# Designs tried in a protein design chat: VH-VL binders against Protein DJ-1 homolog C (DJ1C). Part 4

Target 1, 167 residues: Protein DJ-1 homolog C (DJ1C), of Arabidopsis thaliana (Mouse-ear cress) (q8vy09r84to250)
Amino acid sequence: KKVLVPIGYGTEEIEAVVLVDVLRRAGADVTVASVEQKLEVEGSSGTRLLADVLISKCADQVYDLVALPGGMPGAVRLRDCEILEKIMKRQAEDKRLYGAISMAPAITLLPWGLLTRKRTTGHPAFFGKLPTFWAVKTNIQISGELTTSRGPGTSFQFALSLAEQLF

## First folded at step 4 (VH-VL; framework fv_inotuzumab)

Design J53 (from J01 with light chain Y101W)
Fold by ESMFold2-Fast, scan of step 4:
Structure J53 (fold): chain C 167 residues (1-167), chain A 118 residues (1-118), chain B 112 residues (1-112)
Amino acid sequence: as target 1 above (167 residues)
Amino acid sequence: EVQLVQSGAEVKKPGASVKVSCKASGYTFTDYYIHWVRQAPGQGLEWIGGINPDSGYTTYRRKFQGRVTMTADTSTSTVYMELSSLRSEDTAVYYCARSDYYEGMDVWGQGTLVTVSS
Amino acid sequence: DVQVTQSPSSLSASVGDRVTITCRSSQSLVYSEGNTYLSWYLHKPGKAPQLLIYEVSNRFSGVPDRFSGSGSGTDFTLTISSLQPEDFATYYCMQSTYFPWTFGQGTKVEIK
């Protein structure tokens, strides 16, 4: 099972590291891809994160799961990556799993149109940006191929849910 | 200071429309939902609907669907509620109120009396 | 729609009395992961409603500790441990677990 975890400047470290660690321990082939110009990325708390590849190497690859960490400005960096947007839209079109935690649902997925008719949770500070009818006040929400979650404190639950859906 | 300030009282004839404003200040306008709640004389509180000011997405109670429209203007931090085809039963005090993810409706406007009479 | 019913519809009390108001929902308000979205409001004529309690038992900032909320599932209670003169008002519970959000019919607390 192939999994993509994109990272960028300001990515939330706990969310990214927990996703990678839990999914690798579950037996997934996890690729960490930088949306920046370098493999080394500074996270939201100043931790240096080293990606496996640049996102440009992933443009034509099919993944069983794409999981987006949050953080600021990490979620904005992911949103502004055209290659990642194309990968995510293809993921949704093909009905393949994707997930987003914390800032990523409201900041990254919403502008791409990937939350339409999806029940969605996210970071409490950005809950007001989610559509009222489809917004839910839960720590984790599965809506078809999309799984969303609240933040660093729910990272382990989020990653485990994705692993359960993947295997 | 976090505050919601509503427009003044309105008197309308049956069949007319009314548009009430709710101006927010003291917080980030797009981070909170705004709800509209009314109280008719001698009746309890009734939730009409709500709006996400950032997206403009609205949810209305079914009995008001087709008659109510909620809009948000981010440049003035103002939410509007327009109610059409007014009936005498729509005579009420209309309140706007904000909510976030964790709490109920924590900040309320002062209320706007709408009177519908012939 | 989820219906919310309060009991009693009105009560008479004296300053210093312990007052209990109940709220019953037509279905469980426990929503995925155990979150329960039930809030209580105080409303006086000529004033806007005021939030007292959110998520069943959490007292809103600045609300006196004589106010407390409890309950689970479909049955909820607001308690005022020692009624003060400013507490004569109408009290409303509201569920926000499901759309549409629904209020109880209100409980009027009057001077004996």
Scores: ipSAE 0.008, ipTM 0.520, lowest interface PAE 9.3, mean pLDDT 88

Design J55 (from J01 with light chain S96E Y98Q)
Fold by ESMFold2-Fast, scan of step 4:
Structure J55 (fold): chain C 167 residues (1-167), chain A 118 residues (1-118), chain B 112 residues (1-112)
Amino acid sequence: as target 1 above (167 residues)
Amino acid sequence: EVQLVQSGAEVKKPGASVKVSCKASGYTFTDYYIHWVRQAPGQGLEWIGGINPDSGYTTYRRKFQGRVTMTADTSTSTVYMELSSLRSEDTAVYYCARSDYYEGMDVWGQGTLVTVSS
Amino acid sequence: DVQVTQSPSSLSASVGDRVTITCRSSQSLVYSEGNTYLSWYLHKPGKAPQLLIYEVSNRFSGVPDRFSGSGSGTDFTLTISSLQPEDFATYYCMQETQFPYTFGQGTKVEIK
């Protein structure tokens, strides 16, 4: 099972690390990809995160799951990555699993048009930015191939749900 | 088993408000959205708006914005639609209907006739 | 807002006839994910509307196989392969791709 976890400057460390650790422990082949110009990125709290590859190496790969951590400005960095946007849109079109936690649903997925008719949750600070009719106030929400969750405090629940869906 | 039951017919004067109820049973109330649709005499179906009972969030057709209010009471599994500043053209049968995001509006209430006359 | 137009507005038919109703939207109803939320409803006077078809071509549970839906993008069709007495009704298409949800104006299928 191949999984992509993209990171950028300002990515929330707990969300990214929990995703990678839980999915690897479940037996997934997890690739951590930087959307920046270099493999090392500084997270939202100042931790140095080292990616496996640059996102440019992932452009033509097929993943069973793509899971987006949040954080600010991490979610904005992911949003502004054209390669990642293309990967995520193909993921949705192929009906393959994808997920987003915390800031990522409202900041990253919403502008890409990937939340239409999806029941979604996200970070409380950005809940009002989600599509109001389809937004839900749950800690985790599965809507077809999309799983969303609230933030660092729900990161284990989020990662475990994705692992359960993969295996 | 699954059903939506609406309140009874109403007769109102122009300028008044009407509040129609839609009581859900036989399913988890917060797992489905509730929409309101009306049909005026001799006209087609018109979508008014909908509510997410889980979040309380609503969306309305623009022409009703400012005079329609939809609310949900999770303790009684009931959705309400209140329409204010009634005009004769609001005379219609009003339906509530449930939907998920996949299968459209699959269960409908029996309808509530609202008559606006002087 | 997405406008939805049906054709014809009315038709007369006999039991056993093949009936075709078309629906056209002012904008494409395709999400980039490949889903198209176009549904068809049957409505009789004094009764609530009834879902027939969802997502263009999926027949709702319990709906007879004489009803079928097809189409893509902006052009959609409901077909009744062999009209039965209980099928004399008004049919509505509805786009559920974006808010506000919009119905077509309806097609009345009357006894010839």
Scores: ipSAE 0.027, ipTM 0.602, lowest interface PAE 5.4, mean pLDDT 90

Design J56 (from J01 with light chain Y31W)
Fold by ESMFold2-Fast, scan of step 4:
Structure J56 (fold): chain C 167 residues (1-167), chain A 118 residues (1-118), chain B 112 residues (1-112)
Amino acid sequence: as target 1 above (167 residues)
Amino acid sequence: EVQLVQSGAEVKKPGASVKVSCKASGYTFTDYYIHWVRQAPGQGLEWIGGINPDSGYTTYRRKFQGRVTMTADTSTSTVYMELSSLRSEDTAVYYCARSDYYEGMDVWGQGTLVTVSS
Amino acid sequence: DVQVTQSPSSLSASVGDRVTITCRSSQSLVWSEGNTYLSWYLHKPGKAPQLLIYEVSNRFSGVPDRFSGSGSGTDFTLTISSLQPEDFATYYCMQSTYFPYTFGQGTKVEIK
């Protein structure tokens, strides 16, 4: 089972690290990809995160799951990555699993048009940016192939739900 | 009193565009979603799309994508729907309607007749 | 798109009759928290549609108690227990669980 976790400058460390750790422990082949020009990126709290590859190495790969951490400006960095946008749109088109936590639903997925027909949760501060009749205040929300969650405090529940869906 | 008031009837030629307004009053404009629904002569109700006035986020039925644009002006509590490249089959009464997450479409505008004829 | 089909397309009735209209969706309208987003509307010529029932069974403010909604999953019913003169109209169900929102084709309730 192949999983992609993209990271960028300002990615939320707890969300990224919990995703990678839980999914690897579940037996997934997790690739951490940097959307920056270097493998090493600074997270939202100043922690250095080291990716396995640059996102350009992932452009032609097929993943069983793509899971997006949040953080500011990490969610913006992911949003602005054209390679990642194409990977995510292909994921949705092929009916393969994808997920987003915290700021990623409103900041990253919404502008890409990937929340259409999806009930979603996200960071409480960003509920006003989600489609109002689709926004839910649950800690975890599964809507078809998309799983969303609220933030660092729900990271383990989010990762565990994705592992359960993958296996 | 909660109300939605729409602009008046329009007559347009094929290929033109039309912009219909929907002015809200009596409630907090940004707390509700506004939808547009039309009814062509002899046909049923058809949902066109909606807008979240707080975020500006829009969603459209696929057949209207590229021809319809919905916008919201918070300073005047007004939503607009612009439909371009008009065809005779766009002749219909167009309604705006308010919804929250649970209630359905509880308040409706009076309707705007758009006639497309040469 | 989620398809919504009403039955019958039209019916003839007399004042005092019990009227039942059904609505079927092509897939389940139940959402994660148990909420089901199915509403019913009354529409008369020259007027805007009016909300009657929301979330399957909740009567909207001011709607007479002769109107009731029921159902679950994919099958829903609107019942008028004793038809009144003002109830001769076209009725629509609408699902709003999924985009695009979809209406049934309508059921016209006509004088017998």
Scores: ipSAE 0.013, ipTM 0.509, lowest interface PAE 7.6, mean pLDDT 89

Design J57 (from J01 with light chain V30L S32D)
Fold by ESMFold2-Fast, scan of step 4:
Structure J57 (fold): chain C 167 residues (1-167), chain A 118 residues (1-118), chain B 112 residues (1-112)
Amino acid sequence: as target 1 above (167 residues)
Amino acid sequence: EVQLVQSGAEVKKPGASVKVSCKASGYTFTDYYIHWVRQAPGQGLEWIGGINPDSGYTTYRRKFQGRVTMTADTSTSTVYMELSSLRSEDTAVYYCARSDYYEGMDVWGQGTLVTVSS
Amino acid sequence: DVQVTQSPSSLSASVGDRVTITCRSSQSLLYDEGNTYLSWYLHKPGKAPQLLIYEVSNRFSGVPDRFSGSGSGTDFTLTISSLQPEDFATYYCMQSTYFPYTFGQGTKVEIK
């Protein structure tokens, strides 16, 4: 089972690390990809995170799951990555799993049009920015192929739910 | 007390437009969604559409698209529904109603009678 | 659009009777998230509708326990275990799983 976890400057460390750790422990082949011009990025709390590859190496790969961590400006960095946007849109079109936590639903997925007709949760500060009928007040939400969650405090629930869906 | 208070009855001619207001009080205006529902004489309830007051995002039933506009003014905690190109079939009591993400429509305005006649 | 059909369109009952109203949707209201968004409302002439039940079986705050909801998929039921004088009204189900939100046509509960 192949999983992509993209990271960028300002990615939330707990969300990214928990995703990678839990999914690898479940037996997934997890690739961490930097959307920046180098493998090393500084997370939202100042931690240095080292990716496995640059996102350009992932452009033509097929993943069973793509899981987006949040953080600021990490969610914005992910949003502005054209390669990642194309991967995510292909994921949705193919009915393959994808997920987003914290700031990523509202900041990254919403502008790409990937929350249309999807029940979603996200960071509490951004509930009002989600579409009126698709925003839910839950710690974790599965809506078809999309799983969303609230933040660092729900990271384990989020990762475990994704692992369950993969296996 | 949580309540929604609507503007008063309107009488309009065919082809005119009407704008109904719905003023919220007793809760945080931007934490809830507002829907509009109507009931024509002798008919059942019909959902028209809804608005997220925080974002201004709207969703309308297709038959009303192009004729209905919903807006929210956060400074006055008021939602408006404007319906244009009125016909006799639009004669109805119009209700605004509040919902959260999980529950049904739990608080309703008192209703506004809109009469369309020549 | 998702069609919602209520049965019966009207019924006659006496105080103390058990009343059952059914609601059928043209497609399953179970959404991908595992929730089913079907609610029930009581409507009296000259008054705004009142929420009774949400998400199939959850009684809204202040609603008497004689009202209960049940069902899954496409078939839903509102039950009034012992009809009271104030319960003579028109009842509506509404689905909010899909756009547009749709109401049933209503069931009028009349005195026998």
Scores: ipSAE 0.017, ipTM 0.554, lowest interface PAE 6.0, mean pLDDT 89

Design J58 (from J01 with light chain E33D G34E)
Fold by ESMFold2-Fast, scan of step 4:
Structure J58 (fold): chain C 167 residues (1-167), chain A 118 residues (1-118), chain B 112 residues (1-112)
Amino acid sequence: as target 1 above (167 residues)
Amino acid sequence: EVQLVQSGAEVKKPGASVKVSCKASGYTFTDYYIHWVRQAPGQGLEWIGGINPDSGYTTYRRKFQGRVTMTADTSTSTVYMELSSLRSEDTAVYYCARSDYYEGMDVWGQGTLVTVSS
Amino acid sequence: DVQVTQSPSSLSASVGDRVTITCRSSQSLVYSDENTYLSWYLHKPGKAPQLLIYEVSNRFSGVPDRFSGSGSGTDFTLTISSLQPEDFATYYCMQSTYFPYTFGQGTKVEIK
């Protein structure tokens, strides 16, 4: 089972690390990809995170799951990555699993058009940015192939739900 | 028992406003959306709009925007629809109905007759 | 707005008859998730509408087997295989793929 976890400058450390750790413990082949020009990125709280590859190496690969951590400006960095946008749109079109936590639903997925008619949750501070009839205030929400969650405090619940869906 | 219970019939003069309530019971109020649908005499069903009780987000049919307001009170599991600047063509039976994302409107209120006359 | 048109506007039938009602939309109701959000309702005077079928062909809980839905894209059908006395009513289709949700104008099924 192949999983992609993209990271960028300002990615939320707990969200990214918990996703990677839980999914690897479940037996997934997790690739951490930097959307920046370097493998090393500084997270939202100053932690240095080291990716396995640059996102350009992932452009033509098929993943069973793509899971987006949040954080600011991490969610914005992910949003502005054209390669990641194409991967995510293909994921949705092929009905393959994808997920987003915290800032990522409102900041990254919404602008790409990947939340319409999907029941979604997100970070409480940015819940008002989910200008969609389908927004919900749950800690975790599964809507078909999309799983969303609220933030660092729900990271384990989010990752465990994705692992359950993947295996 | 899953139920939606609406407030009673109203008679209003042109230009007035009316506020109809829809009280939910027997399920988790925030797990379902509530829609408002009306039927004028001799006409078919017309969707007015809906509300997500969990978020408070609303969507209205364009012809009612500016005149309709939908609100939800989670403490009483009640949705309200207020329609202002009433005209004779607003005379209708108004229904509330719940829906999930996938299923249609599976539970309906009993209806509230609103009559607009001078 | 997506327009929804039902045919016929009314029909006369006897108990035991097979009844077919058609619903047509002005554009495809297939959403990007490949689901089609079209539902059917039964409505009797003085009572609230009742859900019969959702997502084109899924019979709602408690709805008798004689009711079935079919169709794709823009053309949809509700079939009652053997009409019963309690089935004399007005039937409505509704699309909920796009906001605003829109109903067909209704089909009245009357006693012959």
Scores: ipSAE 0.114, ipTM 0.664, lowest interface PAE 4.0, mean pLDDT 90

Design J59 (from J01 with light chain N35Y)
Fold by ESMFold2-Fast, scan of step 4:
Order: structure tokens, then C-alpha cells, then sequence
Structure J59 (fold): chain C 167 residues (1-167), chain A 118 residues (1-118), chain B 112 residues (1-112)
């Protein structure tokens, strides 16, 4: 089972690390990919995170799951990565699992058009940016192939739900 | 018993506003979306808009935007639809209906006749 | 807005007849992720509409198996394999792939 977890400058550390740790413990082959020009990125709280590979190495790979951490400006960095956008749109078109937590639903997935007709939760501060009809205030929401969650405090619940769906 | 119960018939003059209620029971109010659909005499069904009771966010058909307001009161499990600047063409039976993500409207209110006449 | 057109606008039938109603949309109802949101409703005067079929071909709970839905893209069909007395009604299709949701104009199934 192949999983992609992209990170960038300002990625939320708890969200990224919990995703990687829980999914690897479940037996997934997790690739951490930097959307920056270097493998090392500084997270939203100043922690240095080291990716396995640059996102350019992932452009032609097929993943069983792509899971997006949030954080600011991390969610913006992910949004602005053309390679990641193409991977995510292909994921949705192929009906393969994808997920987003905290700021990623509203900041990253919404601009890409990947939340239409999906029941979606996200960070309380950005809840008002979610699609008006389909936004929900749950800690975790599964809507078809998309799983969303609120923030660092729901990171374990989010990762465990994705592991359950993957295996 | 899953049920939507609407308020009673209304007679209004042109230019007035009407507010119709839809009270939900027998299910978790915030787990489903509520739509409003009308049928004018001799016409077909027309979707007006919908509300997510969990978020309070709404989506309206463009022709009603500026005249329609949908609200949800979670303490009473009630959705309201207010339509202002009424015209004779607004004479219709108004239905509320419940849906989930599959978007099929599976439970409907009994309907509220709104008559707009001088 | 996505236009939805039903045919025929009305038909006359007898109990036991096979009835077919067609629904056509002005554009494909396949959402970008491959989902198609098309539902069918039965409506009788003085009563609220009743859901029959959702997502093209899924029969709603409690709906008799004589009702079936099929189709793809822009062309959809509701079939009643053997019409019963309670089936004389007006039938509506509705697309909910795009906002605003739009209904067909209705098909009235009348006694011959």
C-alpha cells in the first residue's frame, strides 16, 4: 500500500508526523515528499522536518492514499505546487483515497475544486471558506474517497481512520 | 418515526413576506441537509435552495437570490424559509425535504400552500 | 443552469403494462470524480413527492422492485416493469450534479 505525505515550509508538525508514524506502523509504504527545492523544511512552529524525496520524484507514481497535513503557510505551499495538484486531481478522478486535515481542506483542496459535493470538515478558523452546503463541524468526516479532520488535536483519529480505510 | 412537519397555509398580499417552518423529528437534525421545493398550480417541481443545518450555510437558485432566506434553529430542530417581495407567480405549494450526500430527497414535509393575491 | 427534459410529457397505460420514461440533460451529469447524481420521484395530487431511485439506478429503501433506473451521461430511463394501480401518478427526474438542482417537467402516467 503506497502513501504520499507532502510537506512544505510551514507544515504543521504534529499533523505531518502523526500521519507518517501511524500509517507506517499500520504497514503502509509512506513517502514523505518536499514541495520545496530542498529536502529539509521548517514547520509552522519552527521544527525542522526532513523529507524522503522531492515532489518531482513522485510525479509519475500512483498512490493508494495521498494525505495532506495543514499548517500555515504549509497549506499554501502545498496549494501552489503544480505537481501535487496534478497528483491529487488524478487521485480523485481514479477514485483513490485522499485526505486533508486542518487548514488543508479550505486552503489547499478547495481552490483545486476537490471539495465539491463532498461532506467536509476542517480547521475552525477556516470553516467559513469551505463549500457552504457541504461543510460540517465534525472532528472527522469521511465522504467517499475523501477524509477530512479538524487539526492537531484530531491527528491520531484522522490517521487511524485512513489506515482503517487503506487495509 | 422520521418526519418533517410544516406550518400551515398562508395568504399574503403582493409585496409582503412569508416565513414557512419545517420541524424535523426522529433523526439527528444536523446529519442531513434540508431543501425547499415548490410547485405552482399546473406547473412542475422547482428547487429553490437548501441549507446545511450543521453549518447554517445555504445555497439558493439564482432567481430567488435576494428574496429568499433559509435559517436553521438547532435547539428546536426547525428550518425556516422566508420569501420576500411576493408576487402572484409565487403562489405555490412549498415543500421542505431531507437529503444526505447521495442527494436523494428521501423524507418530505406535507407541504404549505402560499397564496399571493390582492 | 442544466436543463432536464422528460419524454413523454404524458402517457396512457393499463395495469400490467411496461412503462418507460426518459430523462435527458443539456450536459453530462457525470461529476469529475465519476459520480452521476440523477434521482426519480413519484408525485400524486395532495401528497408530497416520494423518492424512488437515486444515483441513476439505486432503488430507495421500500420501493418495489418493479421500479428500475438506468442510463449514463445525458440520457436516463425509469422503467416500471408491470404497472400497478398505485403507480398512476406524475414522475419527475432531478439532476443534483450541478447547482442549481433542476427537475424535469414531469411525465403524467394516466389510466387508458
Amino acid sequence: as target 1 above (167 residues)
Amino acid sequence: EVQLVQSGAEVKKPGASVKVSCKASGYTFTDYYIHWVRQAPGQGLEWIGGINPDSGYTTYRRKFQGRVTMTADTSTSTVYMELSSLRSEDTAVYYCARSDYYEGMDVWGQGTLVTVSS
Amino acid sequence: DVQVTQSPSSLSASVGDRVTITCRSSQSLVYSEGYTYLSWYLHKPGKAPQLLIYEVSNRFSGVPDRFSGSGSGTDFTLTISSLQPEDFATYYCMQSTYFPYTFGQGTKVEIK
Scores: ipSAE 0.030, ipTM 0.610, lowest interface PAE 5.2, mean pLDDT 90

Design J60 (from J01 with light chain E55Y)
Fold by ESMFold2-Fast, scan of step 4:
Structure J60 (fold): chain C 167 residues (1-167), chain A 118 residues (1-118), chain B 112 residues (1-112)
Amino acid sequence: as target 1 above (167 residues)
Amino acid sequence: EVQLVQSGAEVKKPGASVKVSCKASGYTFTDYYIHWVRQAPGQGLEWIGGINPDSGYTTYRRKFQGRVTMTADTSTSTVYMELSSLRSEDTAVYYCARSDYYEGMDVWGQGTLVTVSS
Amino acid sequence: DVQVTQSPSSLSASVGDRVTITCRSSQSLVYSEGNTYLSWYLHKPGKAPQLLIYYVSNRFSGVPDRFSGSGSGTDFTLTISSLQPEDFATYYCMQSTYFPYTFGQGTKVEIK
């Protein structure tokens, strides 16, 4: 099972690290890809995160799951990555799993049009800014191929749910 | 005890507006959606629209667009539905109803009769 | 808009009878996650509607086990296994898979 986890400047460390660790322990082939110009990025709390590859190496790959960590400005960096947007839209079109946690649902997925008619949760600070009738306050929400979750405190639950859906 | 309590009956002239309230109690107001459903005399149930009280985001049936406005006041746990440019065919009992993300409308207000006549 | 049609529009029955009401949608109500958002309501004059069944077949809390729901895709059924005096009412199905949410026209269950 192939999984993509993109990271960028300001990615939330707990969300990214828990996602990668839990999915690898479950037996997934996890690729961490930087949306920046280099493999090393500084997370939202100043921790150095090291990607396996640049996102350009992933443009033509098919993933069983693409899971987005949040963080600011990490969610904005992911949003502004044209390659990642194309990968994610293809994921949705093909009915393959994708997920987003914390600020990624409202900041990254919503502008790409990937939350239409999806029940969605997200970071409490951004919940009221989700301009969607289907916004929910649950810790985890599965809506078809999309799984969303609230933040660092729900990272293990989010990753475990994705692992369960993959295997 | 979970309940929704609506404002009282209204009698309006054609062209007027009516604002019906729906006060929630016994649960966390922002955890559920509120819908408005009406029933005209001798007719079935008709969904008008709904609101997410936490975000204020609304969805309306197209035929009510421009005439209906739904709002939520979290400080009083109250949802309002305002319908403008009233016509005689708007005479109906109006209900508010709560739903969760499973979309079942499990708790309903008692209904508010709105009569539009010249 | 998704159209929802109930059959019959009315029926006469006696206490103890098995009653079956059908609901047909103009298109499949299966959402992308495989879930089907179809619910059933009981409505009596002078009272608010009451939820009976949600998610096609899930009986709402406190609803007697004589009520059951079934179906898939576009065809759904509400069954009352042994009609009781308090069950004489109008029944509505509602689809909430697509906006706008739409109700069937209703089925009135009357005393024979």
Scores: ipSAE 0.018, ipTM 0.592, lowest interface PAE 5.3, mean pLDDT 89

